VH-VL binders against o27280. Designs and how they scored, part 48

Target 1, 266 residues: o27280
Amino acid sequence: MDSMNVPEVLEIKRIVEESESVKTFIFSWDFRREVRPGQFVMVWDFRDEKPMSVSLIDPVRSEIGISIRRVGEFTDRVHGLSEGDLLGIRGPYGRGFELMGRDILLVGGGIGMAPLAALADEATARGMRVDALVAARTADELLFLDRLEAAGVNISTCTDDGSCGFKGFAHERLLTLEENHDMAAVCGPEPMMFQVMRILDERDVPAQLSLERYMKCAVGICGQCCLDDTGFRVCAEGPVFWSQELSRVREFGRYRRDPAGRRVPW

## First folded at step 19 (VH-VL)

Design Ag8
Fold by ESMFold2, fold request of step 20:
Structure Ag8 (fold): chain C 266 residues (1-266), chain A 118 residues (1-118), chain B 112 residues (1-112)
Amino acid sequence: as target 1 above (266 residues)
Amino acid sequence: EVQLLESGGGLVQPGGSLRLSCAASGFTFRSYSMSWVRQAPGKGLEWVSAISGRGGKTYYADSVKGRFTISRDNSKNTLYLQMNSLRAEDTAVYYCARHDWYGSFDYWGQGTMVTVSS
Amino acid sequence: QSVLTQPPSVSGAPGQRVTISCTGSSSNIGEGWDVHWYQQLPGTAPKLLIYENTNRPSGVPDRFSGSKSGTSASLAITGLQAEDEADYYCQSHDSSLSGSKVFGGGTKLTVL
């Protein structure tokens, strides 16, 4: 009954190849259904349905962009699609990022830069100073650098292999950068986010982190996205949480759960 | 256009005091850490002091600790250096400089001369 | 302060390549802190030339380049021009009990 719960079948308007393994799929979107950076949509390929982050929010052109990393069977099929092909989209769902102050730090790992790229556009449009630490395993996997630069974002890169920027992890790079931010937004591999959160908490920088968990209903009914210790549902109370909310959650940064609910290490 | 303008330099006797100011414009002042850097006549650059954008953290070179105090007034976009117990060795051009996120000094003023002589 | 060591002078003819070294220690460059470079023309304030080891601000020609390895950094100038005659300083951060920012002693570049 609720239009947000029923997939709308949309035509792929444009495809942007962001890297060897990441494509952005652009759709027309009616912004009477508002979309906030950090919210997600469920993407349906008529066989399976997966949550995906919105990376482009453009009310002027009535477009959204959804960035998808090729990781498995579902994303392989979606990556095989062309302009004009159809996908089902329902949402948006979840709690997005909240902007505050004048100075924001973004820390993104891999595909985690997708929602942060959308946030960067909003922050710069509001006149905020945006510093972005963009992390990946290799230079070829760094995402959205040209887009961030064009938006006036100050960029620092780090790669595990040192092929671009600082050689090492995002949290190691943070220790060698200036500390003048009102808030931070963090999205990427959960071990990275845990280490970054620790540094930001020690510096008394309010931080919001975006979590990934298994989702089925996306509206908080089924309980599949619940966190240990709090009962928070990632699809309803998240996926964006304040660091203080996550500091009381033992599983964050330590382990994840498979679709059967079993603990598995990161 | 980012602009930094130092003032308050002059001739002072040893043991005296002087207060330098740096007027900032063209950027959001509170977002940036600031430093004082000095250069004695014919000598190289020497970092003197730094203050965080919100003013909560201050840093000093050993040569000036206990004698100099860095401060800022973000409502007036102004950086200050209070210099007490001045010595001949403090004679220098004093620059104010803005830190970028990477820890470099991306903008400099033109400097103000402080001469300590009896 | 001479926490970072630079040669006192270097020289080169127009069109040549010169390099200026900046040698630090385990408490600064060797700990992973970035190196930045400044050009100071006679009678003027310093100007940022290279930041974050290798990056050039807008307006700095690509014949200026920086590198860092181990506890040392280097500034290279190719296609040397008369206007490049200046003093050059490296700068980093030191984690010891000394102040947080440190400069090299400076290098006077003479264009022959």
Scores: ipSAE 0.709, ipTM 0.863, lowest interface PAE 1.1, mean pLDDT 89
Fold by OpenDDE, fold request of step 20:
Structure Ag8 (fold): chain C 266 residues (1-266), chain A 118 residues (1-118), chain B 112 residues (1-112)
Amino acid sequence: as target 1 above (266 residues)
Amino acid sequence: EVQLLESGGGLVQPGGSLRLSCAASGFTFRSYSMSWVRQAPGKGLEWVSAISGRGGKTYYADSVKGRFTISRDNSKNTLYLQMNSLRAEDTAVYYCARHDWYGSFDYWGQGTMVTVSS
Amino acid sequence: QSVLTQPPSVSGAPGQRVTISCTGSSSNIGEGWDVHWYQQLPGTAPKLLIYENTNRPSGVPDRFSGSKSGTSASLAITGLQAEDEADYYCQSHDSSLSGSKVFGGGTKLTVL
């Protein structure tokens, strides 16, 4: 097995409290190993292993950040860790986002903003105009607003309960915003992404969307993250897909498979 | 800094034509939708026309549909308004305005006066 | 006659709080379109004062605030100053007018 596939035991350098349920764990990183926004790493707490998006890429400080939402036993354990504690990290894996043009639209929901935040940093560093539609169920679940603002990103917020910004869903908010983007990057709940993709296609805006599926190997071998019909492996051909690719994926926006391989609707 | 400078205004007879220009600078012109907004003397603001950043989509107020044509040349950073079949009620200061992402007009020119009179 | 309705005039003394209403309908503000506000000083071009219902551009004092609810929006000015004397316009979007931007009729604010 390639050395990249062996978890490297890294010390948590810093922890950033993003929200009540989301923490960003900062690690020293050797950038001889390239990492791109949209790629993921496998995080190992010496009991279980989960794929996590890279949310911060800082070559200046030689650091990466991994944002993790507390949603289960694994993430509960990780959230209990402190600075100085250890985690195993292998990767990065998957296809990341590709930047093109001068004007980029980011549409993110919940923890889906993690890879988009990293993408925003890269885009702004390149001098691109970045508009970010940040969606969440409630105001307290909106992520990376200060970070995005500091980077010069134009932000629009959307919350299901109207506690911040537009009351409604991201695709509804998107319909009320100006259309002048060269590309879009989307990440969040799949029903959201499905609707957003539809709108972007109608607007002829090239779009990249990051999918989430259950992963095991992360190297395209086990097939656990294989999408129906197409055979796309989210860990290998994804997790970032072009809208044209996802248009071929029957299950997209409709259902996913659980760890047992059963269809579960969104 | 962002600057918008209108020109082309003047006196014209009813039924005549006039072409307004708006020279933009200080920003990436193609990245923004642009509008013309007019204000008759002593009256309020009236949206006239809009065009998308790339020029693919145009919009018009009912009051000017069929008579006015909005266009842009992104290579010259210039917005245009071709006004035909002008009427007395078209008399106004015409402003060029930039759209922000939210659909507001974040920058305005100083305006150019159009007077339609016999 | 304007798609959005504003009071033609409001007045207040220095230091007071004044409010300017903007009433729309289900095809504009009520449909979810944002409301923006502009200040126009005498003899000048309009200036963006509030965007996206509540946000202030840089340089706009925090004594200016915007709100939106239902089919209406409101501009509030606290600590009224002499230099606030101007015309104020609300602006939104109306889907029933083929994607047209729409303005209120404007409100003349007089500082007593």
Scores: ipSAE 0.927, ipTM 0.958, lowest interface PAE 0.5, mean pLDDT 96
Fold by OpenDDE, look of step 19:
Structure Ag8 (fold): chain C 266 residues (1-266), chain A 118 residues (1-118), chain B 112 residues (1-112)
Amino acid sequence: as target 1 above (266 residues)
Amino acid sequence: EVQLLESGGGLVQPGGSLRLSCAASGFTFRSYSMSWVRQAPGKGLEWVSAISGRGGKTYYADSVKGRFTISRDNSKNTLYLQMNSLRAEDTAVYYCARHDWYGSFDYWGQGTMVTVSS
Amino acid sequence: QSVLTQPPSVSGAPGQRVTISCTGSSSNIGEGWDVHWYQQLPGTAPKLLIYENTNRPSGVPDRFSGSKSGTSASLAITGLQAEDEADYYCQSHDSSLSGSKVFGGGTKLTVL
């Protein structure tokens, strides 16, 4: 068995264009190595390495998918790759989502829908009722709608500009929807997650939220992804946290650390 | 197939009481909020009462507050409406309706007629 | 006296386009609450026609469409058919009424 910390060089099996800025890269996967929705992998293009969420888990086809948004030099290079090209993948790492109950609410923003899409597949496979609030700035940035619909997920959309669905933010839309859920899973911009968490707490809905921080080692050693006050490492104790855990994290929804360790407001 | 079947309607005198039932099948009952909606003869639809899936929250129209009580038994897949101090203006066909996630009524029963008359 | 206001009746010839308005206020449609539409054929229970302002349930023809703007909503029926003769109701939520669902007064559509 290969060391979990050594990147495995994998061939890109397929590329799915999700939007103008998001692609899903599909790889063959040996499922003797378990992977859960909410976990992440480190993607290595032989120059740089970045953490990416797993957005597809398909044991039947023995495949996983990693969705990547084009945002900088690394992702520009990756988006220039073709089927048959190689990438290094190590992991999976971190704590993934837990499923409980029969009714689950998913709230996702932008690329935050990536881990939630994988969770939706698992939840629906287990016979759960899944409602998904999908948010984006514009209609063109809404992700995985067809995939979610095909899985039997009830979808509500909201966009900042009103180009699709509810005009406004996810937390505003959430206030206008029915509340019959046993748990919620949330992933997206941290300001969005902060507001959504508040609403879910008021409704007594147990919630799990996936955080994003600058990660270097992914194994809880370097401390770059450490959250203030708690000492939680996003790569080790997260990236998925319960709302009760995040309530103890002062920086949540307020600021993050940049690669130099400086506080950067949201 | 989703089915809702109302029962318990009938003739009652003013000031009397009546209990309506709605038997649900074809879906996970506890996962959905339910409402009663009524329609007087030749008139429009009027929302009466709602109850959350787990039964923890109830809502009433002002016209029935203090007189009607909505409840549910999820073990029996049944919705109830206890109607007390009935008035002539309560005469209507009473429908049970399921809430979808968006707050619309996606499934309706065929209704049960309640007539309040001396 | 309904919270949402609809015209009491509309009419059209087969093949024509008809529109039914639903006027609310700042405490319901204007607050961001969705509008839903129902069709009630004579002697039958209501049927969901449009949900979440613009969406059609399975089985509803695409000649039915909904829209929402400001404090009002509208149901449009194109290619009017004889079987469309029915009562139509809009429905929303009103925050001023402690979580109450609200209906329009209903519109009787006659196909000439």
Scores: ipSAE 0.912, ipTM 0.951, lowest interface PAE 0.5, mean pLDDT 95

Design Ag8
Fold by ESMFold2, fold request of step 20:
Structure Ag8 (fold): chain C 266 residues (1-266), chain A 118 residues (1-118), chain B 112 residues (1-112)
Amino acid sequence: as target 1 above (266 residues)
Amino acid sequence: EVQLLESGGGLVQPGGSLRLSCAASGFTFRSYSMSWVRQAPGKGLEWVSAISGRGGKTYYADSVKGRFTISRDNSKNTLYLQMNSLRAEDTAVYYCARHDWYGSFDYWGQGTMVTVSS
Amino acid sequence: QSVLTQPPSVSGAPGQRVTISCTGSSSNIGEGWDVHWYQQLPGTAPKLLIYENTNRPSGVPDRFSGSKSGTSASLAITGLQAEDEADYYCQSHDSSLSGSKVFGGGTKLTVL
């Protein structure tokens, strides 16, 4: 258990450019450290450490992939790395997605498709019917479409600007699609997830949603990832929560907390 | 391969009843919504009724609401249409059709003929 | 009673292009509902030709294409062949009809 709290320094084996702003970094991985879709790792660039979702889980090739969007100083530095360069990785941490039934809906926004792509691989390997609603602001930000298609996933796209697929928000498109699912898995911008959760609740579809919060320890000790009202720690009890668990959380969809503990609107 | 086979059509008098069946094979039946679609001789297609894959939601065209009942038995991979208070205007070939996620009818049976006549 | 309007017939010579329109409203196509197209040969069940406005199922030649704009949709057939002679239907969903599936009235295509 103590080895999970110390980063292992790993060589970047391969880099895949998923879009102009998203790269997938692939590492050799010892699968005695089991990894489940929806769990996260802490990525250390020797200056700072950030949580990242695993997007590829390949025990046959002994590889994991971590998809990272360039959004700030840390991710800019990581995007500047090359194959052969080193990163520290600790984990995996958190509760992953649980599959149930035979028919699953995936709703992903932006980089939120990363953990859902890993889940889609597991679901299709189990013989489940997988429908994926892939959302982004623009067509060039839609992720993993070719990979999902190759896996036999049924895809519908939506973009805020209408450049690909349905013009509008994921929850608006969802209202014009068929409802035959045993469960849903949702990951993306929290306002999107809140609106999607409302529709899924009306449809009586059990849903799991993956949340992002500020993290420090990643094992639930420091309290930095706690949710208001319940005391749930995103790094320990999540990051994947059932929708019924989130219905007790006032902050979900409304605000988040910065490192100083101040409320910040989404 | 996906197969849909309708049965139970025939001649019935106005005001009578008839029950159609559709035997499904080659796919996971419970994962798909199903519809009945009819076509009167020499006329176009008319959607009649739909049922969700789990059977919890049913939908009817106004022309049949209150007279027809759609149902399914997922343990037998069978779709049903109970047709009561039949009228001459219900005379048609009745097709069983499978929905995809996008709301299209991706597979159809060959149909069963219902004739309502004195 | 159809809220989707199609021309009753269209015709074209072999090798030519034909277009079949499907005109709806704000309660169906204009609300964001997809348009699907079916081909029906005489005496047979309909066959899915286009789904989700523009997509072709496996085995449908690329000379068949679909489009949607505003409250209307179109099916285009290029390189017209004798075996294309059939009835063609558009289909969507209409919120004003208790959320029902709706077909257009159908278009008979004649290859001259």
Scores: ipSAE 0.712, ipTM 0.870, lowest interface PAE 1.1, mean pLDDT 89
Fold by ESMFold2, look of step 19:
Structure Ag8 (fold): chain C 266 residues (1-266), chain A 118 residues (1-118), chain B 112 residues (1-112)
Amino acid sequence: as target 1 above (266 residues)
Amino acid sequence: EVQLLESGGGLVQPGGSLRLSCAASGFTFRSYSMSWVRQAPGKGLEWVSAISGRGGKTYYADSVKGRFTISRDNSKNTLYLQMNSLRAEDTAVYYCARHDWYGSFDYWGQGTMVTVSS
Amino acid sequence: QSVLTQPPSVSGAPGQRVTISCTGSSSNIGEGWDVHWYQQLPGTAPKLLIYENTNRPSGVPDRFSGSKSGTSASLAITGLQAEDEADYYCQSHDSSLSGSKVFGGGTKLTVL
């Protein structure tokens, strides 16, 4: 934990344009600070700091990739940066995904595919069979398809508008796909994750889901990332939770909180 | 290389029984649902039965329910079809087929012939 | 009585394009279930040709293509070759019978 709370200022080594709205920023990384799929980092642009998904973990090249969707002021500023520019990175934080068995299902919505792409690399390296359901609003927002295919992942896509793959939501597509998984890993919009979790629970498939909540400290001290009913801190006990843990949480999939702590609909 | 090899076909009288086997190799057998698919001489393909990779779920076409039992032994990488109360209409080549995630049959055996006649 | 309906035969000359239809219903193709296609050469087991409506497995030439619309699907074969002479089957899932895989009746393709 010694350097985890202090941002390390790193140079952007390379930028990969994943879509019109998503870029992956690649940094040199000293893997004495171990990084696991599903853990997150806090990205600091010298004005503000936000949690971001690690999508590439490459100890051989000593690189990590952080995938960032342009959605507001902070991410607009970061998307305006170039190779050679600086960002602060602290972490990694949180509990990553645990791989079990030999057959894994990944279900990712939008930027939620970022931690799952990292997990897919680890799973395939272990010789697991990996099936990935990749969801987005439109075809141009589907992420990491070429990378997943090159890794030997079996891919199915769905889009809200039907521009690519199954027309509809991830949980609707999941009902028309074959079972036979030892576990699942799910990350994306919380309403999607709730619906997917219910299907996986019915199928008796152990599932790990990666949650997003408002964060400030990222080390479990300030309490800003707590879930109702359990006291779980997303930054410490999560962001990856087992479905069994989340079944005890009434807020999951039903509402979220703004930075002032007010309940708002998803 | 994925390989499926059916055996156990033959000539049997109506009302008789027969057990088919399918030896699997070249893939992690327990990871995949498996089906039996049959084809009567000169006719099309007919799905008969399926079993989940871990063996916990079984499915049957209406034409064989109550007469056929699908099973698997994952320690031996073998799929089985126990066929009882056989009828002339069951005469067919029986194929062993592997499911992919999308619900297609991505690999097939060569088939074994079952003939039901007096 | 096949749940999925295919024409019993089609024919074409070498180099031509042919299509094979597969007509289903609201309980299979119309409910969003995928359509898969198989080629069966005489005396051999079926071979997967198209999966998930439009995708070709490795090794299947790009002159084979699939499509799906509404309650129907279609297999198109362009640049016909003599070796394409075979039986072709569509396959899907029918939710009216829990867990049921269904095949079309098959189409014999003759290369003239």
Scores: ipSAE 0.754, ipTM 0.889, lowest interface PAE 0.9, mean pLDDT 90
Fold by OpenDDE, fold request of step 20:
Structure Ag8 (fold): chain C 266 residues (1-266), chain A 118 residues (1-118), chain B 112 residues (1-112)
Amino acid sequence: as target 1 above (266 residues)
Amino acid sequence: EVQLLESGGGLVQPGGSLRLSCAASGFTFRSYSMSWVRQAPGKGLEWVSAISGRGGKTYYADSVKGRFTISRDNSKNTLYLQMNSLRAEDTAVYYCARHDWYGSFDYWGQGTMVTVSS
Amino acid sequence: QSVLTQPPSVSGAPGQRVTISCTGSSSNIGEGWDVHWYQQLPGTAPKLLIYENTNRPSGVPDRFSGSKSGTSASLAITGLQAEDEADYYCQSHDSSLSGSKVFGGGTKLTVL
């Protein structure tokens, strides 16, 4: 078995409180193991294991960051940890984002901004112009604004309640912004991504979207994250997909499979 | 430093034609939509025309539709406005302006004067 | 005849607060399009003052602030200074005009 499949026990180096419900856990990382924005790692708290996106990639400091939203028992336990505590990390896994062109549009919702923040860092480091539409339910749930601003990213915000920026959804805000992007990267609630993809297709902007599905093995064996009809495994062929690929995925934007395999609407 | 420099203005008779140019520098020209905005003497600002960064989409005010044509040459970092069938009411200072992501005009040229008179 | 309506003139003494209104409709400001503001000093080209309703470009003093509500927007200037004497224009987008940018009629600000 490849060493990448064995969890490495790592010490939490730092914890950044991004919002009330989101923390970024920072670890020392050996960059002989390559990691790309859009890839994920399996986080093991010695009881359970969950896939998490990498939100920070810092080769200079030899660090990675994993942003975790508090949504259940596992994440509750992780959020209770302190600096110096241990977690098991294995990976990275999956297909990450590919950068192309000069001008990139990022559209993120909630915790979906995690991989996009890492992508923004890479894009800006390459000298690309980065525009980021950051969406959340409320102002206090908007993520990584200071970090993005510091990186030179142009930011537009939208919130469901209008507490910050545009009042409404990301796809609505997108219609009121200028175009002229070479590519787009999208991550967030699937209904948001579905609507955003439609707009980007109409604008002839190549788009990559990161999907979220229930994952178990992370190595393309168990099939728990398979998309209906296509057989795409989110952990292997994804989680980042091109819009052309997702156009073939009938369930996209419509439903997902829960841990029991039952179809549930978004 | 972002710079926009208009040229091509002058005196023309009604029914005549004129071609304006705007030379851009200090930024990646193709990445930005551009507009022409005019201002008649002692009057307010009036949007005239816009073109997308790649030049694939063009927009015109009703007052100039069918008479004016906006274009761009990204290899030369230049914006153009071909004005035909000019009228007295077209007399104005013509500005070229860059669009930011939000749809505002973040940079303007100093303008070129167009006078339509018999 | 401007799509957006501004008062033709406003005035204030140094140090005072002045407000310039910009009234639109459901096809522009009310539809969700942002409002931007420009300052034009005599004999010069316009300068971006406020973008995306409330944001100041680099170099613009915090004395200038923008707001938007419903179908209207407002520019506020606090601590009025002599150099603030200029024409001010609001700008937005109107979907009923085939993607056209639209300006207000402009407001002449006089510092007394």
Scores: ipSAE 0.927, ipTM 0.958, lowest interface PAE 0.5, mean pLDDT 96

